# Ledger of designs, part 138: VH-VL binders against q9vpl3

Target 1, 224 residues: q9vpl3
Amino acid sequence: RGKINIQRPKAPHYERARVVAVTQPKYPELPKAKSCFKTRAERTQQQQENPYNEIIAREVRNWLDHSRLVAFFHLSSITADDIFRVRVQLHKQNLHLKSYGSKIIEQAVKNTRYEAIVPLFHSNHCIVFSPDPEKTAALLRIVRRVPQMVLLGGIVEETMLSRNQLVAYAQMPGLHAVQAQLVQTLSQAPGHLIQQLQAHQNSFVQVLDVHAKNQMNEETPKST
Below, E stands for the ipSAE of ESMFold2; O stands for the ipSAE of OpenDDE; V2 stands for 0.75 times the mean of E and O plus 0.25 times the DockQ between their complexes.

## First folded at step 6 (VH-VL)

Design t14 (framework fv_imvotamab_arm2; at its last look DockQ between E and O 0.02; V2 from the best seeds 0.00; counts 0 for: pae O 11.9 > 2, placed apart)
Fold by ESMFold2-Fast, scan of step 6:
Structure t14 (fold): chain C 224 residues (1-224), chain A 120 residues (1-120), chain B 112 residues (1-112)
Amino acid sequence: as target 1 above (224 residues)
Amino acid sequence: EVQLVQSGAEVKKPGESLKISCKGSGYSFTSYWIGWVRQMPGKGLEWMGIIYPGDSWTRYSPSFQGQVTISADKSITTAYLQWSSLKASDTAMYYCARLDYGDYEPFDYWGQGTLVTVSS
Amino acid sequence: DIVMTQTPLSSPVTLGQPASISCRSSQSLVHSDGNTYLSWLQQRPGQPPRLLIYKISNRFSGVPDRFSGSGAGTDFTLKISRVEAEDVGVYYCMQATQFPYTFGGGTKVEIK
């Protein structure tokens, strides 16, 4: 081992010590601070300290791009075993339950058409993705048995739907063309609703003609 | 159901090129990250890098940046790890592993490993 | 980079007795999303690694209940309540909170 240097070393740590001295808070601390909780400011600062959130944001954007059904939920406290059982049930229906931090969601949808969903994720949340919008009814049946998951809304065929609109969509007939028309009708102004219902009569005839011609296209089951 | 199957063992000489593979099945390949891990004989695990097959975006460990290339072909659900010029120090077992931040279970499935031996 | 330190290097254990492995990180493993991505992996001789525990204390599907994880911040523990012959292998802690992901040096569990 070396000897103790009586002179203060002028190594690279001089600059580090100077930086620390400038940034370190200089105030007396209470003898015993009884606080086991972080403030909102501390939690927000902690989120900003991890720049690799962009890695995870890419994953979120991929799920959004490849899913024709996206459902947003508030998530109350639930055990790992319970959420795993729900995930297994959902997976059997090609429904994928994912959970991402709020700042990651914000980063993923920033400057996209989905930016409007950000306020939904300022509390505990999770998202269910599926390439198959006909699985909306199956999703709602499974989630009804999970009181910790509360439906907030969703996206079907790139159209943003409220909770009530998504529930209504789940109750519609399972024909793709008819359901697409009905989603459009639900998203339109009330003044156009009657006009759309009259058009739906003609769309029904068109759907029957399409199905007669397309024997390669599998018929979707009713009550998905 | 979920499986990652890696290519067979390789015996190479220094300076040769090599490309090993990791084929995913039983899940949506483009929706999950694939990572590569090196284990030198008798040593522990080292993270090499990751790829997102959905857009082919990659990120490498600083120790492996410029030493290897990670790629993926989503049409055949296969990820790759490649060397342009092997060194004797590349002798190791190489594993691929699946990861997803949206699941509560990152790094849940691993391939069986590919042994790469580089000697003259 | 986050450095992961495991103790002990080896743990010879009598069948049916408990085993405990410690893992210490150089920095807090709390991710910006509030989760702690601390996992435990088991590698049996000649086999690939297998996920045992994720997010500190959650057992992966199919993992026996004799395995348990605990800890917070920078100090984590894996416990095997009663070691069985099939538990022989090397155990690694791993962090996925920050890239590059890093592993502990490993702890060899073997029967004496």
Scores: ipSAE 0.240, ipTM 0.617, lowest interface PAE 3.8, mean pLDDT 78
Fold by ESMFold2, look of step 6:
Structure t14 (fold): chain C 224 residues (1-224), chain A 120 residues (1-120), chain B 112 residues (1-112)
Amino acid sequence: as target 1 above (224 residues)
Amino acid sequence: EVQLVQSGAEVKKPGESLKISCKGSGYSFTSYWIGWVRQMPGKGLEWMGIIYPGDSWTRYSPSFQGQVTISADKSITTAYLQWSSLKASDTAMYYCARLDYGDYEPFDYWGQGTLVTVSS
Amino acid sequence: DIVMTQTPLSSPVTLGQPASISCRSSQSLVHSDGNTYLSWLQQRPGQPPRLLIYKISNRFSGVPDRFSGSGAGTDFTLKISRVEAEDVGVYYCMQATQFPYTFGGGTKVEIK
């Protein structure tokens, strides 16, 4: 080699640094089996600690607390333009169409009397809020022209109503109709209300099954 | 129409207190979040924090926690951003903006801005 | 904190020609609820920001059809199909998937 004492420094090259790192001895690490087998409670707790979900849940709680009318719908596939038009129509009647994830709704109603609504959100859905319970008739008239929105039930004056009860409420005039229906509903047991909500979900499934079978029958022409 | 109207420009000295306002109209003030955003001269946007006027719950960006106070008075549909002791580095344009998570439209409406100048 | 990186910093464009702005996040913006809370804002000279696009590709009320958004995960694009004089300004991407909410550094669109 030559007589020079000066190093020929080379800038680190990614490939050369990568080769050096790979050739360094690595001791085997024991697998952390516990990190792969987290319990349901630990997973739920981690999900509950997401700050973004808590913020949105506060919004939902406020809408629930300040709305005298809350209506729950199953929502089929709908374009952004179509849902925007429906939202505008509803807004003209002081009806506020919102969509929230099931996890967020679960957090919003946790430890409240409204916890019974959580099963309604296992499928794609939307919620309509209003301070004006007398707008229930207007709500039902508007959404009748929107087949993508299927009524599941609602809350009127902090009282859970089945689909049929909400439709009946909408046909009653004035403040005295609200007071009469509220008194009747307050006399019912909580388990009865849960059964009514679950029966509505089953009835909705039955309607979808009949509709699907009718569509299949229309596609099979009678050729005799 | 949804509208956010902010208080006028401020010229202050270091160490002075300041409270600027953002008045919401045309919507249910207590049902939507109000966020505050800083824009230093010639720079981009920085989120400072948010408040839910319905229950006054607040959350701050870590960069601003302890440096400002966000509050609201729902009786006059107004949100506030407040400093107890201004610094020259607080010179900036400050915006309020509304958030609507139920429609998935964060920061859908913005105030006109309040210019805060802090100098000797 | 989720870092939002915009390119280019400046986009000089001939009037009537397209413009394209890129935004990349340091983490996926897909929330656990399945939504991606990525928005685009426009700030015209001397004006406050205004919302253009929310949830990647949805045009806010009153925003012209020449604005469109696309992308997924960590990579997003705002396109202006035919730049008009009123489109001059700074464009920001923003994420609201988690706190703290963060903005891109901005892209200045200018008429050549």
Scores: ipSAE 0.183, ipTM 0.605, lowest interface PAE 5.7, mean pLDDT 77
Fold by OpenDDE, look of step 6:
Structure t14 (fold): chain C 224 residues (1-224), chain A 120 residues (1-120), chain B 112 residues (1-112)
Amino acid sequence: as target 1 above (224 residues)
Amino acid sequence: EVQLVQSGAEVKKPGESLKISCKGSGYSFTSYWIGWVRQMPGKGLEWMGIIYPGDSWTRYSPSFQGQVTISADKSITTAYLQWSSLKASDTAMYYCARLDYGDYEPFDYWGQGTLVTVSS
Amino acid sequence: DIVMTQTPLSSPVTLGQPASISCRSSQSLVHSDGNTYLSWLQQRPGQPPRLLIYKISNRFSGVPDRFSGSGAGTDFTLKISRVEAEDVGVYYCMQATQFPYTFGGGTKVEIK
């Protein structure tokens, strides 16, 4: 009775393998993150039927209020799986990717300081929230690898920025570094001024010394 | 160990200015929010506002907006609460507390409190 | 503002007996991120508040297992399975889902 090799089970006979392959319950791959990335159509339909739109709008407002960095993206033909991967990457950087219907956004920002963002939400979109504006560079780095995400603009420190401005912001040294540099530059200015003033004084003294030496040489009678 | 150490008790007169402090240690000071909470004598807790010391971003409760100023000096890992003109009604215990956004554990560590007494 | 209502105001309890505190919010505390930012704080006499529970049911570090939190949406409960002498104090629920953060009125736990 041949020892059943438990470590390397012999592949079943071809016919059995076919039957097993056909009878293997295809477990539907749990749709990774079905809940967050509804198609525009699905979102619009849900917005019409959802009595909780006000609650969701309030949630959006809460995110806006708690965030120091908000970035708006257009989504172009992105799959749920791709979104999930991006979400994980962003989450590792404390960046929160969310998607809402345009009507919900409109309701959320109505009569608020954020009302100006409404025109950005005319297509499939997502929003990235962060409490840390210093994460702007990290955000852009991650998104650069995702061609399906197109940066539209953002809000940094309560200021609305265009796409170009946001990119520029990410390239700037931190505010504190810039301030430190400014302070250093300003602190050096008086020193340079003093040096320049002293240089002129020193030059003047040198000229006077030369003059004095020349006068002394003229007063020395050539002893014939 | 995470610690928040607040400045000592204050006795002031109405109209005087005051600035109390909360020094953080044992953690990255610029990575967490600091909140201020008021507790009037024999009363409950009231949220005043928060600051992110990394860039001095602040939010106030509407009830305290314009009444106090919250600030921070990250170089010495210290947050501040200040009044330009104290009122008798400002008599209370004031607590600072740390808030973590990552795990969003609000007020996981607290200072020992600063008692402010305002009397004529 | 979200109003947090605690009941009872006072809870006299015999040592070794269980205690239960209720907290109700004027609106749902579910945040857009799916979390519910409800916390429970303990304030012993003469001491600063201490975090006990965060996000409804998570015990903070160093908190005894006799403390448990439960609830959903607008209704929340803090339970102490066996009250000890050191548990005397005022307990507060707090919401951090929306600015401004708000506290319940507090529940005083006393020993009979």
Scores: ipSAE 0.005, ipTM 0.497, lowest interface PAE 11.9, mean pLDDT 83
ESMFold2 (binder alone), look of step 6: mean pLDDT 92; pTM 0.944

Design t15 (framework fv_imvotamab_arm2)
Fold by ESMFold2-Fast, scan of step 6:
Structure t15 (fold): chain C 224 residues (1-224), chain A 120 residues (1-120), chain B 112 residues (1-112)
Amino acid sequence: as target 1 above (224 residues)
Amino acid sequence: EVQLVQSGAEVKKPGESLKISCKGSGYSFTSYWIGWVRQMPGKGLEWMGIIYPGDSFTRYSPSFQGQVTISADKSITTAYLQWSSLKASDTAMYYCARLDYGDYEPFDYWGQGTLVTVSS
Amino acid sequence: DIVMTQTPLSSPVTLGQPASISCRSSQSLVHSDGNTYLSWLQQRPGQPPRLLIYKISNRFSGVPDRFSGSGAGTDFTLKISRVEAEDVGVYYCMQATQFPYTFGGGTKVEIK
């Protein structure tokens, strides 16, 4: 038999099991044809029902619920010693550097007001939490010396801010005046914030990729 | 400085109740898990259970479920391990340890241990 | 439960010589978040355990560079490039990928 018919109704069940076993390694396309793939929503549901992910997800929810400042970063390759030094510097300012997998973050924020942050975590990332929003300036001062950490955006007083808005927030003197200006700025374009964060992340990934490519090309001629 | 400081050694008789403590300092107590580990004399380490002080969520290793109770009081940054009725087989060194999955160094700090002797 | 098996049970070594400890898990330690929560702990006689290595190969702060970890999936190794007197003790591998967390049986490093 040069042809395996898995739908043959008259084949005995023992022979059918044999046929299935033989064809298993040859089914690279079968799952696609059968529409047996789980939807994104169904995959998310499976993640939410994983008890081991739920243990870690509790930490994420607790940090989000008890932090008035949350900053999201892209994280490039960094040594364990270097990241430890950064965490110590941040801790002195009541800033807490955390890293969680994207699936854990999705499970933690699903069906919460923070669900919009999920797209930020498609690449390597980390998050800084603080109960004190006035520490944003200290955060950016410390991170300026860590080229591996690139600010993507954040949340201040439960309000989502783009990178540029968070940088502006850090530069303004007087918390009361800053809060008033922040509200005014956000009210001008409330529907754009998530899109701006997603676009900025995509643009950063593109710029990083192009920069790496150009650096490789420039490095090659110079080494000659 | 991050520290986990445990209560002093205990000598008890079978059938007595006991509650030992693990006090955290130098960090956000409610943001980290506390785990309890038993080490019987001359034996290896075994996990008993964990607690998240932020919401008092607990999980017990199957061997310890129903044998002990783990609790925490976040107002005094202290976790507890307790027995309603001690057995001679509970004689062991008990350690508490800090656990956070978001940090790069999970299980980074351990208490000094509490020796519990159940005899006579 | 994930079963953690350590070999050897004891490792007598001459001062300055290397030591190697193996740890095998009954199932993959890769968490769904992509991390492998495999740690190595050192327990010196009469002292509490101390974190030595986390996430397979990362040395904890203050741990000498003569300690190194490697491995993937279910097979992991802790190496001491040159054993010193203060390295005498019991070494444990530990997993936190799946609850209940589990330890290896321990490997006693001692001077011969």
Scores: ipSAE 0.210, ipTM 0.619, lowest interface PAE 4.1, mean pLDDT 79

Design t16 (framework fv_imvotamab_arm2)
Fold by ESMFold2-Fast, scan of step 6:
Structure t16 (fold): chain C 224 residues (1-224), chain A 120 residues (1-120), chain B 112 residues (1-112)
Amino acid sequence: as target 1 above (224 residues)
Amino acid sequence: EVQLVQSGAEVKKPGESLKISCKGSGYSFTSYWIGWVRQMPGKGLEWMGIIYPGDDYTRYSPSFQGQVTISADKSITTAYLQWSSLKASDTAMYYCARLDYGDYEPFDYWGQGTLVTVSS
Amino acid sequence: DIVMTQTPLSSPVTLGQPASISCRSSQSLVHSDGNTYLSWLQQRPGQPPRLLIYKISNRFSGVPDRFSGSGAGTDFTLKISRVEAEDVGVYYCMQATQFPYTFGGGTKVEIK
């Protein structure tokens, strides 16, 4: 998918990565004999030089473990230009939009407390991560104007929340400690929450249908 | 154009039920919150609560929780404010207003108001 | 709840003269996202309220330049530079920083 190229594996902080790259010793490679008979195997090997699923799964675990805000979205058909605009707005708020395949997510969360989220990713999806839970309101403001992104639920301060609970959290500004306590108050058991998120995901198919019909009715002139 | 059109004036007796409406048009109904505001005769504005029609999530002012029910029907782009049992103290003008919570331009468009009179 | 206090209760103004309305909140209106969700509404006799100003100083679409908002934290002001006949009405400040949203008591602007 083209959007996979936009979401690269999590790298160390820019300055640290740059220092490591500069200090690594480099040696000139020995000249290779060029041969048309050998080129095919070398090109095939070079074309398969992509990150292993396990490396990407480790990136996903790292994002889950180090993010205090994680939001899960169903993603309908959207152009590369539109998703890029959303990504830019999110990045300004320290919100990081990532897309991963279902198998990668299953591999990342298997045998962890996050395993319950796997069913959310059976269809096209994306995840937004942030180290700052106070950015939940900014997140909802940005994605509200993107009908292709449908909020399913999320994790705030290691607590799984439904869409309605995330919306409630976003509306309750206050001292950081008070917001953390609100998260605990809104929380549900993970199994029960996933059942609610699945039902919510199904209800959004109907919501999107009504929304699409409303938009068509608003934009299509009524005959006289 | 964006419009919120409310139902007509109501005259009721104490103990009767009532449901008033607010129909949105000219915008994506499920992308905005609808708020309800009460104005008692000769008094100021008082916040009652909000609904997000996209998922029917509601929030009530503590003063109105348990006294009214806010709901919405996305298929006809209409929000509702309902009483199970009216009191004389419910006599007021009721306004609906659109809220873009995401961009936080509170109550950018208002309905014309529904006058509710409750008397014996 | 955040209490919103408006002064004055009424403001009789001569046509073409300025009017100023003050609004004070019982606690800071700065949201955790850095924004201040203070708005001003106008209600003309027999009409629904109309949004004038949002986020302290931003004029809503169609609102004349003679209306301006200012302030920070807990102290806010709405100014009308040259009052016109159509400006007669009640003006309310409101906050949407903390739920429940609350309104000021209102200021009646009248022409002398």
Scores: ipSAE 0.006, ipTM 0.426, lowest interface PAE 14.2, mean pLDDT 76

